VHH binders against Dopamine receptor-interacting protein 1 (Dorip1). Designs and how they scored, part 27

Target 1, 310 residues: Dopamine receptor-interacting protein 1 (Dorip1), of Mus musculus (Mouse) (q4kl13)
Amino acid sequence: MKTLFEEIKASIKNNYNQDRSFWRPVLPWGGVFTIKAGRKAVSCTPLYVEIRLKNTCTIDGFLMLLYVILNENESFPRELSLHFGREFVDCFLYLMDTYSFTTVKLLWIWDKMEKQQYKSEVHKASLVIDLFGNEHDNFTKNLENLMSTIQGSYCSNWHCPTRVQEDQQRTISINPPQEIPHGNLIRLAVDELFCSKIELCEERGCGGLREFSQRVFCHGAPPFVVLNMQHWKPEDLAYVPYYLDLSDHKYLLEGATLFNKEEHHYSAAFQIDGHWMHYDGLRNVNLILLNKPPEFLLLSSLVYIRATEK
Short names: E, the ipSAE of ESMFold2; O, the ipSAE of ESMFold2 at other seeds; V2, 0.75 times the mean of E and O plus 0.25 times the DockQ between their complexes.

## First folded at step 13 (VHH; framework vhh_7pa5_2)

Design i3 (from g1 with Y108W; at its last look DockQ between E and O 0.16; V2 from the best seeds 0.00; counts 0 for: pae E 13.3 > 2, placed apart)
Fold by ESMFold2 at other seeds, look of step 13:
Structure i3 (fold): chain B 310 residues (1-310), chain A 122 residues (1-122)
Amino acid sequence: as target 1 above (310 residues)
Amino acid sequence: QVQLVESGGGMVQPGGSLRLSCAASGFTFSERAMSWVRRAPGKGPEWVSTISKSGGSTSYADSVKGRFTISRDNAKNTLYLQMNSLKPEDTALYYCARDLLEWMGLPWFDKWGQGTQVTVSS
């Protein structure tokens, strides 16, 4: 069997497979999973015969991106298994490659989300699961310890009550620089978070200088990182860097998620072998090959992958 | 903690038969649905068969229907797969898996064994 990823790559490079539809729909918005009749009476109370998903765009773009990332490098499934679990990664790839798209969304919901992160109820013998919300709550917060970092600091004042400190973050939280800078604001914000620095100690009455070590990944440099751009204004996003240096590792722009406020709808863009594609689960043909890199006018998140070492 | 140990694999000619076993421990076997999953060289996992916790309901992938039979013995905490009329395409590492979401009709496996190799070659 040809994997979904192999089919997508073939569609980009040439029309090699004349017997099949190109641009096959993937991860359609929502979904319906019909429960086999023999299992129903044993496995559920109250009884239902199907599961219906709605408002799944809050996870669909990232699920598509995760699939692409897992196929970008033969080592990434093993590396990501350390964070997500081998069973999750194996099942995720299997379900994507068998076009079991509603089931892959259920895998995410029940393996990675807590019950309070979504609404569910039984209506007319159908379990309805509603993922209304935002991408950060429904996907990015559930990436386990993938992006966990730590930064140590110490104060030059021997008598500082908090002379040695550690700051651990589970996500990469960056803010636009507060002074009016010139140039690439995203790179500046990343450097502010990651690079070593010396600042005036903020402890009451201390007056010493606090030296911060370089911020490092707690579990090694992950195959990918996500920057939540939800709080960045469009004017701050004039330039999106094609690469970033994170804790002495080079990361390359893999893709982005986009949010249309009028439609309350997420979509995604990503690249394969330098070719940009746009994914939108609401379209019948939901993967579109772009002639040029996307315009990031409605940016929600940026996704970077670790560069291949020589 | 939870252990799933497969056995019964080996080399066999096309058209031959093998019976796989999976010994389970560290959980209440009779309360969990179980599945067989296989992985051919260089390919992703492929679901083969599922059996309900009581053994009263079974299902099979189209590629193995009529040739493979899943069964279980809850008194011995053992899962079985009888494989008949084997083909070269059945060559794979076969895993016993605990099917956490079978009650919802979802093929999601939270625990796997180490696998047993089945090789079908003339």
Scores: ipSAE 0.000, ipTM 0.213, lowest interface PAE 10.9, mean pLDDT 81
Fold by ESMFold2, look of step 13:
Structure i3 (fold): chain B 310 residues (1-310), chain A 122 residues (1-122)
Amino acid sequence: as target 1 above (310 residues)
Amino acid sequence: QVQLVESGGGMVQPGGSLRLSCAASGFTFSERAMSWVRRAPGKGPEWVSTISKSGGSTSYADSVKGRFTISRDNAKNTLYLQMNSLKPEDTALYYCARDLLEWMGLPWFDKWGQGTQVTVSS
């Protein structure tokens, strides 16, 4: 039924027992897709006979997480089809279930990315697609209709030139606080973005108090959220909240993406059957049991799933 | 809703010809690649042929190359399969299918017709 999860379970058992089996290897991400020739005897010739993908780590971890999320609740494929399209969701699940990993990356690139989000060129009969860059530019940006939020604010000074404002965010970016360097910093930073608050008005010369409403999702509370955490340090992982209250909905930690600055490489951590795993498509052993918080890896994102009875 | 309706099947002798048609509705036909798939008695489905959305690129299974020709008329929302030099092993139920991943060369068909029977016997 969930052939990718069976592959992951085999990797978990091997790592957990410290007795790895080479008879069921876990293949790395990346890839080459060879195009079967289907030409008619006509004046046309394919411009390329294969597609080569480079630097796909900027989408690999999130594609794994999307697969996990779509299988978390029987209703999520339907809910996410409203945002991604039914054809995409069905095709994505099929390709993941059949271990067509290069092909699922091409599905994302073709169906969800705009051409300016990546570099491509034809080189010696190969179409080369290069996804070098930032995970949020290559993946999270394409979730804007799912994750858009809005927050209104009002200044108490009737003479304020910007008395009524709306702040609309297309994605969710969380920055480290500067004034509270200890404790549950991630929860505090999330609350600063989402909770109602009253602050001194920043309009020069105003002197009023600006009241901010609770930030809400423009299209309703999504099945999952991605928090952009790219400015956070590894030590902050010890304080990652297990749950968050976002716009009156409870969200549970499902996973994270991580960045290795020296390798310029993304990886991911997520739960399989209640056990935290580290996924890294660059390694021959793609999935290992995560015994402790990852050290020396920067936090790129946190992924939370909407809580429900199961 | 999406509908695909095949027609043109029948009984022919070996060496004969048939032309299958598939009428499409409920989607923008000219924006989708289309395929023919067949199912012989007691066997699983077999991909036969695929045509790109413009009609400029076609492909065929080895078993039918040179004998079958896929075509489309985007103005009439109709897919065709011209079958020549028919053999007894071509006996099957032939389906018209919308091909979601044609550009990747993968046999992923998200919508199917009801099929039209082709029987080749002496």
Scores: ipSAE 0.000, ipTM 0.245, lowest interface PAE 13.3, mean pLDDT 76
ESMFold2 (binder alone), look of step 13: mean pLDDT 80; pTM 0.812

Design i4 (from g1 with K53Y; at its last look DockQ between E and O 0.71; V2 from the best seeds 0.00; counts 0 for: pae O 5.3 > 2, SAP .685 > .668)
Fold by ESMFold2 at other seeds, look of step 13:
Structure i4 (fold): chain B 310 residues (1-310), chain A 122 residues (1-122)
Amino acid sequence: as target 1 above (310 residues)
Amino acid sequence: QVQLVESGGGMVQPGGSLRLSCAASGFTFSERAMSWVRRAPGKGPEWVSTISYSGGSTSYADSVKGRFTISRDNAKNTLYLQMNSLKPEDTALYYCARDLLEWMGLPYFDKWGQGTQVTVSS
């Protein structure tokens, strides 16, 4: 039986004319889950017979990307099972491959999100779960076990009150450089976060030099990384690097999430075998093959996968 | 391919007993929770009972508590439902179902058998 990933690849292979559309919707915005055997409904009160999801675009793009990532390399399902749990990864792939899209979102919401991360209310025997917000709060924040990094530093002044420091980051957020360089600001921001460096110590009266070690992943280099970039201006995005070195590991651009501020809506773009696709859950045909790589003008996050070596 | 085959149904007088079996194949039975679901003529599906992957936890609909007992034999890949003190309202087609997401509390039955008919009359 063909997986959803195999169906997408077959569509790309057979696309010789201007057909840009995937033949059925993939992971539509929102959703309704009907409880088939009502007396086993979720045990919380009040009782309900269906679950209705709203404003799911804050997770949908990343769920689609996660599906693509898990299919890119035979080892990634096993590696990511160490972080997400084997049951989650197995069920996620099964539910995606059986087109159980509302259930995939419920898997994320109930297994990976904490109750305070979303709003819910029972209305007319329906549990309504509302994911209004941003993709950091609803998705990438839950990747902290996978994305954690640490960087140590030492001041040369023996009397510095903060002589030895460690800076742990639980997600990877990069900021535009304070300097005004021409060109690849994203690579500069990544290097500023990850590379070793020496700077003047900022402590009053210290005068020492602070040496920063290379930033490293706390739990080893993950199969993919997410760079959170929601505060970047379009003018800062002249070039998106296809390759990055992160803590002595090579990473390749897999995709991105995009945010349209006027519509308060997220979408995504990703590649399979060098062919770029755009995903937008609000469309009736929500997976579209792109003629060329996207320009990323509305960039929210970049997603990179670890290059396979050895 | 996942396959669930129910057996043991039949016609029984009120107050009688019946034991249903479900033979499972095509997946690791001992890693999955299982449920019985029934459908009376003209009615929607009604959950009857659930058993955890190890058999350590069981739950029942109020309508069958104290009368029905769910069990499993992981060595034989078989799910059971012992039905005692049967009533006419227990008349239904009984399905064995894989409860794929029981571990996270979501009532999702992704695979079903064809069902076995239980008829309680007179």
Scores: ipSAE 0.215, ipTM 0.670, lowest interface PAE 5.3, mean pLDDT 83
Fold by ESMFold2, look of step 13:
Structure i4 (fold): chain B 310 residues (1-310), chain A 122 residues (1-122)
Amino acid sequence: as target 1 above (310 residues)
Amino acid sequence: QVQLVESGGGMVQPGGSLRLSCAASGFTFSERAMSWVRRAPGKGPEWVSTISYSGGSTSYADSVKGRFTISRDNAKNTLYLQMNSLKPEDTALYYCARDLLEWMGLPYFDKWGQGTQVTVSS
């Protein structure tokens, strides 16, 4: 049977000098799941007969991106199963491919989110789950093991009180370089985080030079990484690199999430076979083929995938 | 193509017993949880029982607990429901269903059989 990914790819064969939409909604905002035959042995107090999802844009863009990523390389489902669990990956792909979109969101909420990450209440026999918030709290917070890195350093002064240090990060946190206001700032910030370097030791009175080793992934280079861009200004984003080197692995730009603060709404953009798509779960036509790469003026996150080898 | 075929239904008097079977094909039966769901005339579906992929965990609706026993034979790709002490309110069309998300506690039955009729009357 044709997968949803195959259906999307099949629709990419027309004139690229104007935007075109797909005929079928994908991951519509929100959703209602009707419990057709619930298990009474699992007590739900108060009782409910449906689950209603609201404000799901905080996970929808990343769920769409995850689906695309899992289809970009035959090895990624196996690799990502080490992080997400085999049952999750298998069910996620199946549910996406059968257009069971509210159930996909419930899979994420029930299996990957802790109950403190969202609000829920039973109202008139309906369980209402409200994902109002941000993408980090509702999605990328649950990816921290995937992207964990560590970097060691040592000071040349043998008497330095903090001579040997380790820095572990659960996410890839970068900031615009403050003293270099122009150029490829994202690549510079990534290199500052990952590359070996030597700097004057910050310990007061030390006077030594601190040598930083190359930063490495704690659990191996993941199939994808996410850069949080919420604190980056549009002028800092004049160039978004199409590739990055992270710990001696090449990563290619897969897509981005976008955040409109006035509407408190997330959308996403990503590419399939070099063709850019825009996804917005609030639109009736919510997946659109773009005739050119998007502008990243409202960037929330950048997503890079590990380049295929062999 | 996933197929679930129920059998073993019939007419029985109150207090009697029946054993339902469900033959499964088109998927790896031993890796999936399975459920029985029933539908009485004019009523919506009612969950009856669930069994984990290995058979090590079972659960039952309150209305059938102590009277019905779910089991499976993974070597024969067959799901069973032993129904004892049957009551007129057990009259329904009984479906075998794949319980895709049992492992995370969400009642989602993605594949269903055609059902087998159970009628309990004097």
Scores: ipSAE 0.377, ipTM 0.758, lowest interface PAE 3.5, mean pLDDT 85
ESMFold2 (binder alone), look of step 13: mean pLDDT 83; pTM 0.832

Design i5 (from g1 with G105N; at its last look DockQ between E and O 0.72; V2 from the best seeds 0.00; counts 0 for: pae O 5.2 > 2)
Fold by ESMFold2 at other seeds, look of step 14:
Structure i5 (fold): chain B 310 residues (1-310), chain A 122 residues (1-122)
Amino acid sequence: as target 1 above (310 residues)
Amino acid sequence: QVQLVESGGGMVQPGGSLRLSCAASGFTFSERAMSWVRRAPGKGPEWVSTISKSGGSTSYADSVKGRFTISRDNAKNTLYLQMNSLKPEDTALYYCARDLLEWMNLPYFDKWGQGTQVTVSS
């Protein structure tokens, strides 16, 4: 029968012309997983019969986005299997499509997070896992092999003490420009990180020119990238670019995660076939079709998807 | 549609042997780990044995270790359980189950058969 993605797309095509809800909750906040028959390895740990998840909003938005991304292009499941592992991608898609949402979250937690990234405790025959924190610690840090980049530089002064330099970044965090004029500040900050440039060598006493190569992805251009936007103020977000050039590849805006600082709560927005949707796991109706693109006033992350090269 | 059909159960005297089979269809059998789970009268489900997708890794409950052997034939899409030295406490309905998350050690059996009865008495 129809996948969850096919059902969501079908709901977009209905003739309702106001903000419309998808008929079924997707990735509800938290969750409970009941162990029906444990294996020997499980019986050798403290005995529990269920696993309870709380404060999962720090991963839920990105899990929803990952599901959408994996369905946007028939090649992406294969490509992302190189980074996430084939078993993970196959099981993730199957579990999402069978509405096994607590199990999807456990797949992420146990296969992609290290134990120190979350708190857990066995209490009254339940394993309680608490994902309180932020999206960077609980999700985007685990994308380092996908988004790792490197940039080399060379000073023209062969006597320079640091003549050859190499800068490797594990995730993509961009900072607002301090003194650059108003405009497309996000694109300018991305270009400052990625583009080749020549500048005066900052090594004291050197006097040479330092040439920076273009920053490149260590493992090839990924199907999607995540820009950490946590340091950006609302006034800096007047324009969110719908496309970026990263290391000779064009990337298109797929969506964003949003953080309400007062409520310490994450939500997400993304598009399917040009139609914007809002996701919030705490709402009874947690997936809503928007009449217009969202305003990104509480931006936590931007997500871009790789365009087809021509 | 995923189907798992167990067979080979029956009545056996203590010390006897039986070989259970499970015919699988509706999915790529060679890509999934498989388990046997049993339910004795008046009890909840009890895990018996698990085999990895390639057959290279097996595990057993303490109560059956050394007496039962799990195996699979990926060319015939069939899972087996050889049961030797059977005891009255092995009496149960035996289920073939797909162990979707064996590779990450999360006990999640997403598909089950109808089961085959094994009775060890007299």
Scores: ipSAE 0.514, ipTM 0.814, lowest interface PAE 2.4, mean pLDDT 86
Fold by ESMFold2, look of step 13:
Structure i5 (fold): chain B 310 residues (1-310), chain A 122 residues (1-122)
Amino acid sequence: as target 1 above (310 residues)
Amino acid sequence: QVQLVESGGGMVQPGGSLRLSCAASGFTFSERAMSWVRRAPGKGPEWVSTISKSGGSTSYADSVKGRFTISRDNAKNTLYLQMNSLKPEDTALYYCARDLLEWMNLPYFDKWGQGTQVTVSS
């Protein structure tokens, strides 16, 4: 049996025959899971015999990206299992490779999301799960401590009441620089978050200088990172860097998620062996090989993968 | 290639006992939870029992609790179902199934055997 990843790579090589799409839909929007021999304890009313998913575009693009990432380096399944659990990673890969796409989404929802992050209700013996919202709430916030960072600081004033401080973040959100109208704005925003710096101490009455150390990953450099781009305007996105240094580790652009605000719909773009693909779960042909890198005007998130040192 | 082969079925009178076996191959048996599922004539599948990969956790449908015992021998790659105090409503084709998502309590059986018939009648 060929994996789904092997089949996608084979379809890329068929571009000379003008077959510019993968022949089978991958992670179609929504889904229905039929419970044929349920084990659910009879303690919940009303009972249900199927699960219906809607508005799943808030996870679909990232699930596709996660699948690609897990297949690009033989060490990544082991590394990501330390954060997500061995059972999750093994089942995720198996379910993707057997085209059990609604079940993959249920794996994410039940294992990685908390009940309050989504709406659910039973209607006419169907459990309806609604993932309406945004990708940050439904996916990025649920990556455990994978991307957790810490930055320490101390004030030069010996008498500062908050002389030693720590700032911890579980996700990576970057903001457009306010003073620079051009250039590599994304790299500058990353450096503002990660690099050491010295600033005037904000403690009232202190007057000292506060030195910030380099921001570092709490659990080592992860196999991938997601940069939340929620505050970026199209004019800020003239250049998306293909590589970044994050806390002295080299990262390469793997992909992006895109948001159509009018339709409230997410799609994704990503690379396989340097070839850009576009994914949109609402289309019948939902995985398409692109002639050129995508336009990032509707950018929602950037995804970077840790480079191999060799 | 995953294979699950059930055996041990037959005809018994009400109150009798049977022991079903399921021989597993083509996968690491000790790393997967397993279930028994049954189909009565003209009816849909009914979950019977589940056992965790180590054998340390078991669960049963209310209709069989106290009468049936699921067990496994990971050294022999074999799943068992001891059925006692059998009733006519236990008459069914009994399937051994791999319970891929038992650890998160989602009833997803990705591989099935061909089943062994159990008939309980006077």
Scores: ipSAE 0.437, ipTM 0.791, lowest interface PAE 2.9, mean pLDDT 85
ESMFold2 (binder alone), look of step 13: mean pLDDT 83; pTM 0.833
ESMFold2 at other seeds, look of step 13: ipSAE 0.489; ipTM 0.813
ESMFold2, look of step 14: ipSAE 0.107; ipTM 0.617
ESMFold2 (binder alone), look of step 14: mean pLDDT 83; pTM 0.835
ESMFold2, look of step 15: ipSAE 0.374; ipTM 0.755
ESMFold2 (binder alone), look of step 15: mean pLDDT 83; pTM 0.834
ESMFold2 at other seeds, look of step 15: ipSAE 0.173; ipTM 0.644

Design i6 (from g1 with A33T; at its last look DockQ between E and O 0.01; V2 from the best seeds 0.00; counts 0 for: pae O 15.6 > 2, placed apart)
Fold by ESMFold2, look of step 13:
Structure i6 (fold): chain B 310 residues (1-310), chain A 122 residues (1-122)
Amino acid sequence: as target 1 above (310 residues)
Amino acid sequence: QVQLVESGGGMVQPGGSLRLSCAASGFTFSERTMSWVRRAPGKGPEWVSTISKSGGSTSYADSVKGRFTISRDNAKNTLYLQMNSLKPEDTALYYCARDLLEWMGLPYFDKWGQGTQVTVSS
């Protein structure tokens, strides 16, 4: 009766000594779902009797992270149900805990992705769904109801043509700072996006001062945040902060997704009880306990989880 | 342990009626969409009917519309299929199935009964 999460935790405890891998594959890349008896095999044109998934690494790492996050705190399933829907969260956890991995990917694809985000085709009685692309288009873009933020600003010049502005971001993308090549660049970039500030107004000929309020989450401080890191070079990633202060809450580093450009392939790293794991759906041994925090040189995204008050 | 136990099958003449029951245990029955699926001799499985978790929404295969009625009693954890005006083509093994993902349009029946035989012949 142990959940998959409980088995992973037990594996960490037992495998720390010598063996660094979880004995069972978790979320293998791709997948095949066979329709034993279903409405779609009978009532659809063209008919199909199985669904085949290809190139799923664009969602697999985040599905693993979501599973870990949902098990991190007893309140997170309820809180995330407000954003994902109760049926989604309940089914997601059930499918993960029963090792129905192709089905959990289908849950994401059909409930959270729009049809134009992926390619699909019926071929020889098989529906083939191809998730080739990038992780941000296939996963993090669908987190708008969780990740949306807004920042207002106000120019001191009464004649400014855009005197009052609001900037809404639907995802959180951070860029390396332009002027400071050393230090904790990630924290500085986060502060540039979120903190209040005063700057010279950018409107041509205006000359006023523009005051920015603190950026806030449109739907409240979420249980987790995802920082999209598309423009970062490896040398900029010397220091990954273990915590961030966002919207009056402390957020702790939970994990990351990694992208290998040569393979066009994503993997993930995350921690459970302070122990780092690496997940790569293409490997036969696809969940490995690390002896140290991973190197973030191939970083695609950072994932932070909201801390509870002590 | 999830269990679905079907009963009520049997032999009946064409034009007759039967009522199938499915006793559910080991899960919160009232939170699950449920379906009936049948398998005729020499044929693949055929979806028959689906009922929403509250019982407020039902759907039927074209071959049984107007003759079959799906219902549920959430207080008794029981699913029903009333079959009227039975025809020889209705002869099949009838399965009660938990329809976990019908709300999103994915055909996923994660738990099944053992089935109850319905035979319509003269």
Scores: ipSAE 0.257, ipTM 0.677, lowest interface PAE 4.3, mean pLDDT 84
Fold by ESMFold2 at other seeds, look of step 13:
Structure i6 (fold): chain B 310 residues (1-310), chain A 122 residues (1-122)
Amino acid sequence: as target 1 above (310 residues)
Amino acid sequence: QVQLVESGGGMVQPGGSLRLSCAASGFTFSERTMSWVRRAPGKGPEWVSTISKSGGSTSYADSVKGRFTISRDNAKNTLYLQMNSLKPEDTALYYCARDLLEWMGLPYFDKWGQGTQVTVSS
């Protein structure tokens, strides 16, 4: 077994019963990183001998998904290096493949999060970093270079005071449509955000028609997208589409993150070669093969990857 | 101790019928969604059918729809699979399984039986 990804794939092939599921923890919740005094503290003024991570489930599911995505297509590490940086991608893969899970979380925290996004405190020679909160605040907000989109519009009334407008979004937040017809509400909501359309101009006194162009990605169509589903209720979801068209690019469902409100805990589900798996960092056996596609009742985010042409 | 014991397998000709049973013990059977899963020689597990706690809702894989019927008897703690119009491709080891994560919309089966062999050959 060479890499962690290869071991997971081998586990899928060998899992003909429950005793053949993946047996070692992947990205366990939290973590402890032990350092010698002052040696590994990149910006520490007070001396500490360890770093303790708490409440990391707000990033763990997405880190697992990112690892899977980087291994799904040989070109994706190169493409994602344009957005995350080459050193980040190389270090991330190395740390995952060497089971250095607390260190990969520190890589995300220090390289991709701003200090205002988390709490930290030195107490009794330990630096404690607490990621309590929201997956979107702790992870997806840091995908600006990947997820940013823009949509232009213009009004047919030459005298409109805001005749030409732009709407830039830094993340992709999908809202349920106002009309709730029987059907694929997620595709309708995606189309409302991305597709060209014509509407009555909302500018006071204008009376013209406003034409919206197709929404496009500011930095090109990314290898993957994350749809923020925080405003959706389980009862409104009749169907999660396995296929979406986003800005004239085909995207395929790779996985999702899930939120258990009672535990205030995130988990994830994703597929490898058509086989669905569930990841939950709080479980001793935290990566489990599913027998059929999930229904996603506690959905937090959907993750889609760009389809390979032919 | 949770235990699931399948029975009723055997050899049949194409077009024949079999009825599988699964005896459950060690948990409250009537409070759990139950499924049949099969494993053909050299392949991984394939979901076949699922039945709700009450038996009021059933679902089937496309490959067996219209030929197989799942049912349960909560008084006897027993799950059944009626298999009609059997084909050689139905040859597999059939397991009954308890679904742990259905409340999250995830089809994860935390307990399995030993399985019962179904062989369909001319």
Scores: ipSAE 0.000, ipTM 0.206, lowest interface PAE 15.6, mean pLDDT 81
ESMFold2 (binder alone), look of step 13: mean pLDDT 84; pTM 0.836

